# VHH binders against q07589: the designs that were tried, part 30

Target 1, 356 residues: q07589
Amino acid sequence: MSRILVIGAGGVGVITALSLWLKKESDVSLVVRSDYDRVLKHGYTIESCDYGRLEGWRPHHIYSSVEDAASAADNQGYNYIVVTTKNIIDGPVNSRVSNIIRPVLEKNKELHGPQLTTHILLVQNGIDIEKEIWAEFPREQYRYTVLSGIQLIGSTKIGSGHISQVGQDHLSCGAFDPQDAAAIQAANDFVRMYSNEGQNFVEFDPRVRYSRWKKLLYNAAINTSTALVGLDVPRCLEFGVNKKSTEIEVFHPAMREIIAIAASEGIIIEEEFITMFTEITRKKVFKPSMCVDCEKGQLMELEVILGNPIRIAKRNGVATPTLSILYNLLVLVQAKLKERKGLLKFDEKTATLVDE
Key: E = the ipSAE of ESMFold2; O = the ipSAE of OpenDDE; V2 = 0.75 times the mean of E and O plus 0.25 times the DockQ between their complexes.

## First folded at step 26 (VHH; framework vhh_8fcz_2)

Design j2 (at its last look DockQ between E and O 0.01; V2 from the best seeds 0.00; counts 0 for: pae O 14.6 > 2, placed apart)
Fold by OpenDDE, look of step 26:
Structure j2 (fold): chain B 356 residues (1-356), chain A 121 residues (1-121)
Amino acid sequence: as target 1 above (356 residues)
Amino acid sequence: QVQLVESGGGLVQPGGSLRLSCAASGFTFSRYWMNWVRQPPGKGLEWVSGISSSGGETYYADSVEGRFTIIRDNDKKMVYLQMTSLKTEDTAVYYCAREYTWQDSYFFDHEGQGTQVTVSS
């Protein structure tokens, strides 16, 4: 039986664990940090559009930390690590995905050595997120694959031990390295283990890089700009000059720049997606996730959504005037958030950042 | 088509014994590890026992170790679970599951419809 550790017990993580659990093909462990005691005692209350109402639900195992999951007496090695936390590489050191998964990866190595390949599924936004893992864990020392998960779902934690899913779960899973046969197989296997026919939608993604660039049209343009101004998409559009400037001068240029960056890698994103991503949100009065994070005082996935694309652009000689302005302004917004959270210290007497 | 059909479940008193059977068809049985898993009422799926392709290796959950025995007959394409000293907590639907292995990853790609085991006084 595949042993799967899900890290992140938000709306996405809990539903991910539930889906795996319901399929009955996996031994499912979930890391639950803040709600550990409650979940341990009472389980989850889940209201799911996919699976109905569940009371007192628990996966096969719950742990209060990744370290606990790694050090558990009954740990026989995890085949999969599913990371559903936000990827904030410029956040606290402990928030780096490499540091999050390290305890389990190390334990797997200890337990099985080269006899266990650990499949790390990153259910996260952005591009080049796999590179951190590859850089931190040499392939000659560690046996692992990195898998991409792109999930569209409407799920949120609405209380301690209480999850509400109002949007169907759509997951596309593939290998970051398209030439890695083991990763490809692992992704297909995960699709199988995750798929609950008639409830969720799961598919293998044979072009992960393409999918990530495509999604960045929305994230890099609309998520970022709305976060910057603190407005929902319809207001952004309507408040523009002649109700057109936001679309013509911000959204479209940003998306075109993403397309250009992808093209520099030989990946062709269809221009029709520019219109699609604009129109799908034109009449929906909601704030994108990055905007909500910012308003809630939470750090944004800024580097994986804008930083990495811009770095690629620079390397490949692609001009990104719109994305660059968005990025550099949001860097300041992110810094502001960090300062409020005590992650940055500014000395007003010297007008300098305090080095820790 | 891969098929697994469980049988042998029933109602027994605590301390009693049951023998579950699983008939396999539609695949090369001798190439696959086979497992028994169970789902108690209101609980999640629990691994019970596993047996290697050749039958040379057997594994048990701590909760059933010493009480349950897994056996397979590759000629007959059967896997069995001999259960002794049954407890009320052994009450569950029991499933036979085929194990699929890919580069050190294991999962159950097929299971039967299950057989009900009820241990009650």
Scores: ipSAE 0.000, ipTM 0.200, lowest interface PAE 14.6, mean pLDDT 93
Fold by ESMFold2, look of step 26:
Structure j2 (fold): chain B 356 residues (1-356), chain A 121 residues (1-121)
Amino acid sequence: as target 1 above (356 residues)
Amino acid sequence: QVQLVESGGGLVQPGGSLRLSCAASGFTFSRYWMNWVRQPPGKGLEWVSGISSSGGETYYADSVEGRFTIIRDNDKKMVYLQMTSLKTEDTAVYYCAREYTWQDSYFFDHEGQGTQVTVSS
């Protein structure tokens, strides 16, 4: 039976743990932060379109920190670490994925040395998110694989220990390195362990790089633009100059730049997706996730969505005038959010940033 | 295993009508929005029409609005595209596609062979 640690107890993480638990093929642990005491004593209340209403539900184990979960691994360790947190590499040092997973990797290494391979599943947005893990944990010293998870779900924490899932649980899982047979096997095994026939949909993704670059068309152009202005997509389109400037002069140019960057990395994204992403959202009144994050005062996944593509573009000689403007304005929005959270301090007497 | 099987295409004169069908299996059909997309000769995919999971909301590309009607039957797990006033520009392979969300983004997939519609004199 595989031992699986899910990190992040938001709407996505809790339903991830529930789906694994329902399959009864894995030992499921969940790291719970603010809700830990409530969930320990009373369990979760879950209202799920896929799994029904559950009262008092818990996975097999819950922990208040990754460090505690790693200590509890004692003689066996974890086969899978599933990271469902946002990847905010410019945020607090403890929010970097390498720092989040380090206690588990170190404990697995201490317990088993090279005999236990840790499968790290990143259920996060962005491009090049696997590179940090490869850089921080040399393969000579650590035994692991890195898997990509794309969770397609409408699930939200609506109160302490209370989860509402209104969009179907749908997961795409694949290997970042398509030539790593162990990673491919681990991804397929996870698909099997996650699949609850008739209740959810889960699939193996054989082209992770392509899938993530394609998603980036939406994220780098639309998700970012709506976050800057605090508007849903239909309003962004209708409020534009002549009801056209937003799509013609912002969305489409940004998406074309992403396509060019992907091409410079050997990934061909079909031009038709530019129009398709715009049209399927034109009439759907809702705010994308980055816009919602800004409304809630939460930091954005700015570097993995815009920073990393722009760095690739600079390295490869690809021009990004539209993306660069979006990025630099959002850097200011992110700094504003950091200042409100006490993560950044400005000395008004000297008009300078305070070094900490 | 997701299966989408398109049928009902053919050769039609301009101004004519056709009704395309899509039989769905291998997923909970009533939980997904469904779409028609098409691929004109030598071009990429174009979105044509979409219908909500209940059938209560329908959407159309500007190029087909007023001429095409999308319909679904959740009991039979079928999606239809009723096409009227056909134009030569409607010539394409038509695919039925399932719509789903990825972290606030919408995706289409199409798994079938499609059905050819040719509008010519």
Scores: ipSAE 0.030, ipTM 0.518, lowest interface PAE 7.2, mean pLDDT 88
ESMFold2 (binder alone), look of step 26: mean pLDDT 85; pTM 0.856

Design j3 (at its last look DockQ between E and O 0.01; V2 from the best seeds 0.00; counts 0 for: pae O 13.1 > 2, placed apart)
Fold by ESMFold2, look of step 26:
Structure j3 (fold): chain B 356 residues (1-356), chain A 121 residues (1-121)
Amino acid sequence: as target 1 above (356 residues)
Amino acid sequence: QVQLVESGGGLVQPGGSLRLSCAASGFTFSRYWMNWVRQPPGKGLEWVSGISSSGGETYYADSVEGRFTIIRDNDKKMVYLQMTSLKTEDTAVYYCAREYTWHDSYFFDHEGQGTQVTVSS
């Protein structure tokens, strides 16, 4: 039976743990932070369009920290680490994915050395998110694989220990390294362990890089623009100059730049997606997630969605005038959010930053 | 496995009417938004119409609004596109597609074989 540790107890993480638990093919542990005491005493209340209403539900194990989960591994360790937290690489250092997962990797290594391969599944937005893991954990010292999870789900925490899922659970899981046979097998195994026939949709993704670059068309152009101005997509389109400038001068050029960057990496994204992503959202009045995060005063996934593609573009000689403007303005918005959260301090007397 | 099978295309005169059908299987049909997209000769895909999972909300491209009606039957797992006042520019291969409409992800996930609509005199 696979031993799975889910890190992140937001709407996505709790439903991930529930789906694995319902399949009855894995031993499911969940790291629960702010809701730990409530979940320990009373369990979760879950209202799920896929899995039904549950009261008092717990996975097999819950822990208040990753360190506690690692210590409790006894002599068995964990086969999978599933990371469902937002990837804010410009945020606090202890929230970096490598730092979050390190206690489990160290414990697995101490318990089993090279005999236990740790499968790290990143259920996070963005491109190049696996590179931190490869850089921080040399393959000579650690035995692991890195897997990609693209989760398309409408699940949110609506109260302490209370999860509401209104959008159907869809997971695409694959290997970041398409030549890593162990990673491919681990991804396929996870698809089987996650699949609840008739209740969710889960598939193996044979082309992880293509899928993530394609998703960036929306994320890097539309999600970012709405966050910058605090508007839903229809308002962004209607408020533009002559009701046309937003799509013609912002959305479409940003998407073309993403397509060009992907092409410089050998990934061909179809041009018709530029207009299709715009048109399917044109009249749907809701705010994308980055816009919502910004309005809630939460840090944005800015670097993995926009910073990383721009860094690739710079290395490969691809021009990104539209993306660069969006990025530099959003860096200012992110700094404003950090200041409100106490992560930056500006000395108004000297007009300089105090801390970095 | 997920399958979408379009039918009902054909040759029709300008100003005429036609009804397209899409039979869906292999997924929980009533929980997904559904769309019609089309590919005119020598052009890329363009979005035509969408319908919410319950059928209570419908959306149309400006070029077809007022002329086309999207309908779904969750019991029969069918999506229809009722087309009226057809124009030569409506000539295309029409596809139905499943849509992921949650917060962060607006893309078409699956496409059938399509059905040809030709509007010509």
Scores: ipSAE 0.276, ipTM 0.691, lowest interface PAE 4.8, mean pLDDT 89
Fold by OpenDDE, look of step 26:
Structure j3 (fold): chain B 356 residues (1-356), chain A 121 residues (1-121)
Amino acid sequence: as target 1 above (356 residues)
Amino acid sequence: QVQLVESGGGLVQPGGSLRLSCAASGFTFSRYWMNWVRQPPGKGLEWVSGISSSGGETYYADSVEGRFTIIRDNDKKMVYLQMTSLKTEDTAVYYCAREYTWHDSYFFDHEGQGTQVTVSS
């Protein structure tokens, strides 16, 4: 039986753990940080459109930290690490995915050496997110694969130990390295272990890079711009000059730039998705996730959504005038958030950033 | 029936040497990776060394690299662990373990009774 550690106990993480648990093909561990005591004592209350109402639910194992999960006496090595936390590379050092997974990866190595391949599933936004892991963990020293998870789900933590899922879970899982047979197999295996027929939708993704570029049409254009201005998508559209300027001068150009960057890598994203992503949200009065994060004073997934694409563009000679402006303005917004959180210090006397 | 029987453990002084042996039976030995694992007193199981089916690939934990050597004889269905420059921290029960694969991950489905290695002045 596969042993799976889920890291991140938000709406996404808890439902992920629940889905795996319900399938009964995995030993499921969940890292629960802030709600650990409550969950340990009372379990989760889950209201799920996929699975109904659950009271007092727990996975097979609950840990208060990744370190605890790694050092547990009954730890026999985890086959999968599922990361559902936001990818914020410019955030606190301890929030880096490589640092998050390190304790478990090290323990797996200690327990089994090269005999255990650890499959790291990143259920996260953005592109080139796998590269951090590859850089931090040399393949000659560590045996692992990195898998991509693209999840569409309406799930949120509505209280301590209380999860509400109002949108069906759609997961696409594949290998970041399309030539890694082990990763491909691991992704397929995960799809099997995660799939609950009639409840969630799970599929293998044979073109992870394509899928991530495609999703970036929406994230890089709409999530970022709405975050910058603090408006829902319909207001962004309606408040534009002649009700068209936002779409024509911001959204579409940004999306086209993403398409151009993908093309520079030989990945062709269909132009029809520009219209699709614009129309899908035109009449839905909601704020995208990045906008909500910003409003809540939470750091944004800025680097993985805009920074990395722009870096690729620069390397490949692709012009990104729209994305660059969005990025550089949001860098300042992100800095503002960091300052509020005490992650940046500015000396007003010298008008300089204080180096720690 | 799969059987693994370890031997060769004992008491040695720091800096000393020991050679552990594992006799395998009940399965096609040459088809399986073999490993040594150990359990120090009061600690969990830790991997020590592994060897491929053919013996062409060997791997070691960082703590034993350069000091321990794993070898196998497929004709005799034996796996060995030559330990040199032994340290007090090498004190443990040592187990021979057969490797199996599950979802592209590798585990141990069989191990012997273990042999005690004690390194003490």
Scores: ipSAE 0.006, ipTM 0.217, lowest interface PAE 13.1, mean pLDDT 93
ESMFold2 (binder alone), look of step 26: mean pLDDT 85; pTM 0.859

Design j4 (at its last look DockQ between E and O 0.68; V2 from the best seeds 0.00; counts 0 for: pae E 7.9 > 2)
Fold by ESMFold2, look of step 26:
Structure j4 (fold): chain B 356 residues (1-356), chain A 121 residues (1-121)
Amino acid sequence: as target 1 above (356 residues)
Amino acid sequence: QVQLVESGGGLVQPGGSLRLSCAASGFTFSRYWMNWVRQPPGKGLEWVSGISSSGGETYYKDSVEGRFTIIRDNDKKMVYLQMTSLKTEDTAVYYCAREYTWSDSYFFDHEGQGTQVTVSS
């Protein structure tokens, strides 16, 4: 039975733990921060379009920290670490993925050595998210693989210990390195352990880089623009000059730049997705996640969605005038959010930023 | 294995009618929004119409609204596109597509082999 640690107890993480738990092929642990006492005493209340209504549900184990989870498993270790938190690499240092998973990897190295390979599944947005893991944990010293999870699910935490899932659970899971046979096997095994026939759709993704670059068309152009202005997509389109300037001067150019960056990395994204993403969202009144994050005063996944592709573009000599404007304005929005949260201080007497 | 099979295309004169069909298998059909997309000759793929999982909400590209009707039959796992008052600009290969949405993304998964619609005089 595989031992799986899910990190992140938002809507995505709780449903991930539930799906694994329902399959009955895994020993499922979940790290629950702010809701720990509530979930310990009463369990989760879940309203799920896929899995039904559950009351008082808990996975096999819950912990208030990754450190506690690592200590509790020191005789067994974890076969999988599933990271479902938002990846905000410009946020607090303790919130970086490498720091979040470090207690488990250090414990595994010290107690299990080559006997245990830990598979790290990143269920997070963006590109190049695996590179921090490779840089921080040299494979000479640590035994692990890094897997990609693209989860399309409409699941949110609506209160302490309360999850509402209204969008069907769809997971695509694959290896970041398509030549890593161990990672490919681990991804296929995870697909099997996550699959609940008739309740979700789970597939192996043989080309995770293509999938992430394709998703980035929407995220880097539309998700970012709506966050910058605080508007849903139809309003962004209708409020433009002649009801056209947003798509012609912002969405489409941003998406073309992403396609060009992907091409410079050998990834060909079909141009029809530019029109398709614009048209399918034209009449659908809802705010994308980055816009919602801004409204809630929460930090954005800015670097993995815009920063990383722009850094690739600079290295490869690809022009990104539209993405660069969006990025630099959103850096200001992110700084505003950080200041509000006490993560950034401005000295009004000197009109300068206070660094530590 | 997810599979979408389109049919019902053909050659028709301007002003004519056609009904496209899409047979779906390999997934829980009644839980997904479905769409029709088309690819005109020498052009990129464009969205035509969409229908909610229950069939209670329908959406159309402005240029086809009033002329095209999207219909689904969840019992038979079928999606249809009833096309009337066809114009030469409707000439394209038509595909059905399963829609995914999350508040931060729209993904399209598995388009079928398509069916050719040719409108000419």
Scores: ipSAE 0.013, ipTM 0.475, lowest interface PAE 7.9, mean pLDDT 87
Fold by OpenDDE, look of step 26:
Structure j4 (fold): chain B 356 residues (1-356), chain A 121 residues (1-121)
Amino acid sequence: as target 1 above (356 residues)
Amino acid sequence: QVQLVESGGGLVQPGGSLRLSCAASGFTFSRYWMNWVRQPPGKGLEWVSGISSSGGETYYKDSVEGRFTIIRDNDKKMVYLQMTSLKTEDTAVYYCAREYTWSDSYFFDHEGQGTQVTVSS
C-alpha cells in the first residue's frame, strides 16, 4: 500500500486527502498546521458535493508539521508527497516547496536509501515549478520524481476543521519530465489511487508542459491584470477604451506572448484559446483568484505565473512587452503586500529597503 | 471518460431556426456549467452561450442575445441551444463545452467534436 503525505490542509488539501482515503488504496497522512488541535480532537467537518457530509473525519494520520510527519515513530517512508500549498518562491523561506518537502525527503533517504523513490506531486499553478526541486535535490543523492497536478476544484476552508466543497474535483496528473518512465508510472498510479468513480474526475496528463502553458494564457493575462487593477473581468472589459482596449491591448497581447514563449519551446498552443479565455468570463461578474488573493492581502503566485515565463522568454529571445509591464508592476504590488505583512521593511529616512 | 456529443446542425436559410443538442456522459453533469462555443470559418473559437449547473443562470453573447436560448436537462444529461432568426454570420462549427470552476476562475476543459451550422440563402 502506498503511503501518501498531503501537505497543505486547506480546502484543496483536505479534499485531496479525503479522496485518497475513500479509495482505500493508500495510507494517507495529512499535515495540519493551524487547525491541528481541533482536527486532532474533533476531526473534520466536510460538506462535499462529491462525497456528501462527513463529521469527525480524519485521515489515517495527522501531523502538526512536515517535520513531525518525518520524525514520526511509525514513519516507514512516504511514497508520495502531495503539495497543495501555493507556490510563492518569493515569499517566506519556509514557503519554498524544496524546504517544505526536505524533512520528509531526507527521512525517506535515511530509511530506505536508493530503494525508495519518492514521488513529489505538485498540485500548483505556474510553470517551471519543478526546477526548484531539481536544483535543490541532486538526482545522484536523492531518488525522487516530480509530478504535475493541475486541480480544478471548488473547495474552501470555511472554519477551523470545516471544509466546504461546492465544485467537483477535477485532477490532471502527469510527469514533468516526459521521458521519466518512473514518473509516468507514478502519475498513472496516483490517478488510480485518487480516482473515485462518479465522485471526482481524474485523468493522466501526457503533455504536462502543454497543459501548463495553456493554463497560463488565462493566468498570465487575466488573473494578473485583474489583480493589478482590482476589478472583475467584465468591468475590465467594459471600462476599457471603447470597451475594447482591455481585450485588444492587454489580454490578447499577453496571451499571444505566452503562446510565443511556448512556441519557442516547440509547444504549440492553439490560438483559439485566446478568444475562448477572454469570452468565457465576459458576462460573468467575478474576480479571478489572484485578484482575490491580492485584495485579501495574501501573496500572489507571481513568480511561477509571470516571472518564470518571462525568464524563459528572455532566454529564448521572445519579446514580452505586455507581460513584462504586468510583471514589473505586480512585483511592486507584491512588495506592498510583503511590507504590510512585515516581510519587507522600508526605511523612510533613508528611503531604502532594510536588509535583514 | 468524459464525452460530449453535439448534434442538430445543418443547412438553413437566413431567418431559419435550428436546435442543437449535446449529450454528456462520463461525469456528474449537474455539477458543471455548460457552454456553447462556435468557430466561424477562418476565425477563432468564440463563446456563444452558457448555463449554470442548475440552469438558473443563462448568459449569451451580445450578437445572439434574444435569438438563442440555452437549456439543459440534468436528468437526461443534455444541453440544448435553440437558435432562431439565424444569420449568415452564425455559420460555424458549434461545440458543446464543459466549464469548470476553479476557485474564482473558469475555463473549458472538455468539448465535443462539434456540429456544423450553415446559414445561407
Scores: ipSAE 0.030, ipTM 0.342, lowest interface PAE 4.2, mean pLDDT 92
ESMFold2 (binder alone), look of step 26: mean pLDDT 84; pTM 0.855

## First folded at step 27 (VHH; framework vhh_8fcz_2)

Design l1 (at its last look DockQ between E and O 0.35; V2 from the best seeds 0.00; counts 0 for: pae O 5.4 > 2)
Fold by ESMFold2, look of step 27:
Structure l1 (fold): chain B 356 residues (1-356), chain A 121 residues (1-121)
Amino acid sequence: as target 1 above (356 residues)
Amino acid sequence: QVQLVESGGGLVQPGGSLRLSCAASGFTFSRYWMNWVRQPPGKGLEWVSGISSSGGETYYADSVEGRFTIIRDNDKKMVYLQMTSLKTEDTAVYYCAREYTFSDSYWFDHEGQGTQVTVSS
């Protein structure tokens, strides 16, 4: 029976733990931070379009930190680490994925050395999110694989210990390295352990890099633009000059730049997706997730969505005039959010940043 | 495995009508938005129309609005595209596609072979 540690107890993480728990093929642990005391005492209340209403629900184990979960692993360790937190590279040090997973990797190594392969599933947005893991954990010293999870789900925390899922649970899972047979097997095993026939949809993704670059067309062009201006997509389109300038001068050029960057990395994304992503969103009045994060005062996944592709572009000699403007303005929005949260301090007497 | 099977295409004259059908299986049909896309000769894919999971909201590309109607039947797991006032520019292979409604991005796929619509005098 696989031992699975789910890290992050937002709407995605809790439903991930629930789906694994319902399948009865794994031992499911969940790291719960701010809601730990409430969930320990009362369990979760879940209203799910897939799984129904549950009250007082818990996975097999809950922990208040990854360190506690690692300590509690005793003699067996964890087969899977599922990271569902937002990847905020420019956030607090403890938000770095390598720091989040390190206690479990060290514990697994202490307990089993090379005999236990740790499968790290990143259910996070963005590109190049796996490279920090490869850089920080040399394969000579750690035995692991890195898996990609593209989660398409409408699930949110609506209160302490309360989860509302209104969009069906849909997961695409694959190996970041398509040459890694162990990773491919682990991804297929996870698809099996996560699948609840008739309730969710789960599939193996044989082309993880393509899938993430394709998703980035929307995320890097539309998700970012709406976050910058605080508008839903239809308003962005209708408020443009002659009702056309936003798509012609912002969305489409940003998407073309992403396609060019992907091509410089050997990934061909079809040009028709530029207009398709625009048209399928044109009449749908809702705010994308990055815009919602800004309105809630939460930090954005800015570096994995915009920073990383721009860094690739610089390395490969690809021009990114539109993405660069979006990125640099959003860096200021992110700094404003950090200052309001007390994570950044500006000294008004010297007109300088304290941490610089 | 997701399966989308398109049918109902054919040869029609300008001004004519056709009704395309799409049979869906391998997923919980009533929970997904559905779309029609098309591929004209020598061109890439174009989005045509979309319909919400309940059928309460419908969307159309400007080029087909007023001429095409998208319909779904959740009991039969079917999506239809009722096409009228057909133009030669509507000549294409038509595919139905699944859309996820709640996500950080909009993703859709087409799994079938499509159905050919040819509008010619």
Scores: ipSAE 0.426, ipTM 0.769, lowest interface PAE 3.6, mean pLDDT 90
Fold by OpenDDE, look of step 27:
Structure l1 (fold): chain B 356 residues (1-356), chain A 121 residues (1-121)
Amino acid sequence: as target 1 above (356 residues)
Amino acid sequence: QVQLVESGGGLVQPGGSLRLSCAASGFTFSRYWMNWVRQPPGKGLEWVSGISSSGGETYYADSVEGRFTIIRDNDKKMVYLQMTSLKTEDTAVYYCAREYTFSDSYWFDHEGQGTQVTVSS
């Protein structure tokens, strides 16, 4: 039986753990940082469109930290680490994915050495997010694979130990390295272990890079723009000059730039998705996740959604005038958020950032 | 793999009727809202109609309300669009679309090839 550690106990993480638990093919551990005491005592209340209402639910194991989870591994390491937290590269150092997973990788290495391959599933937004892991953990010292998870789900933590899932769980899982046979197998195995027939939708993704670029059409253009201005998508469209300027001058150019960057890597994203992503949201009053994060004073997934694409563009000689402006303005917004959180210090006397 | 295959389009005179069909496979059909969208020549995609998972709720764009009817058969994994009193402005490629939640919003997956509807005298 595979031992799976889920990191991140938000709406996504809890439902992920629940799905695995319900399948009964995995030993499921969940790291619960903020609600640990309540969950330990009372379990979760879950209202799920996929699984119904559950009260007092717990996975097989709950831990207050990744370190505790690692320590509790005893003689059995973890086969999978599922990371569902937001990927904020420019956030606190301890929030980096590589640092989050390090205790478990070290423990696995200690316990089993080269005999255990740890499969790291990143259920996160953005592109090139696997590179951090590859850079921080040399393959000669660590045995692991990195898997991509693209999850479409409407699930939110609505209270302490209380989860509401109103949107169906749709997970695409694949290998970041399309040539890594072990990763491919691990992804397929995860699909099996995660799939609950008739409840969630899970599929193997043979085109992880393509899928992530495609998703970036929306995230890089619409999430970012709405976050910047603090408006829902319909208002962004309607408030534009002649009700067209936002679409024509911001959304479409941004999406086309993403397509161009992908193309520079040999990945062809269909132009039809520009129209699709624009029209699907035209009549629905909603704020994208990045916009909501910003409004709530939470850090944005800025680097993995805009920073990395722009870096790729620069490397490959692709012009990104629209994305660059969005990125550089949002960098300032992010900095403002950091300052409020005490992550940045500005000395007004010298008008300079205080070096730590 | 998710597949949506549309059929039933054609050439019809104004005031005429057509019935579109969509065959779905590769996912749990009965759990998803299904929609029809269309793309008129030279225009973007526009939503036409939607139906709930169970078929108990149906919705229509103002432009087609009273003229179009969406129905589904979960046993056959089919979605249909009965179009009546067709107008020239209904000319478009019609797509069947699976509705799902994405990035805190609802999205339409219309990966099919679509079916051409042409209304002309």
Scores: ipSAE 0.018, ipTM 0.363, lowest interface PAE 5.4, mean pLDDT 91
ESMFold2 (binder alone), look of step 27: mean pLDDT 83; pTM 0.840

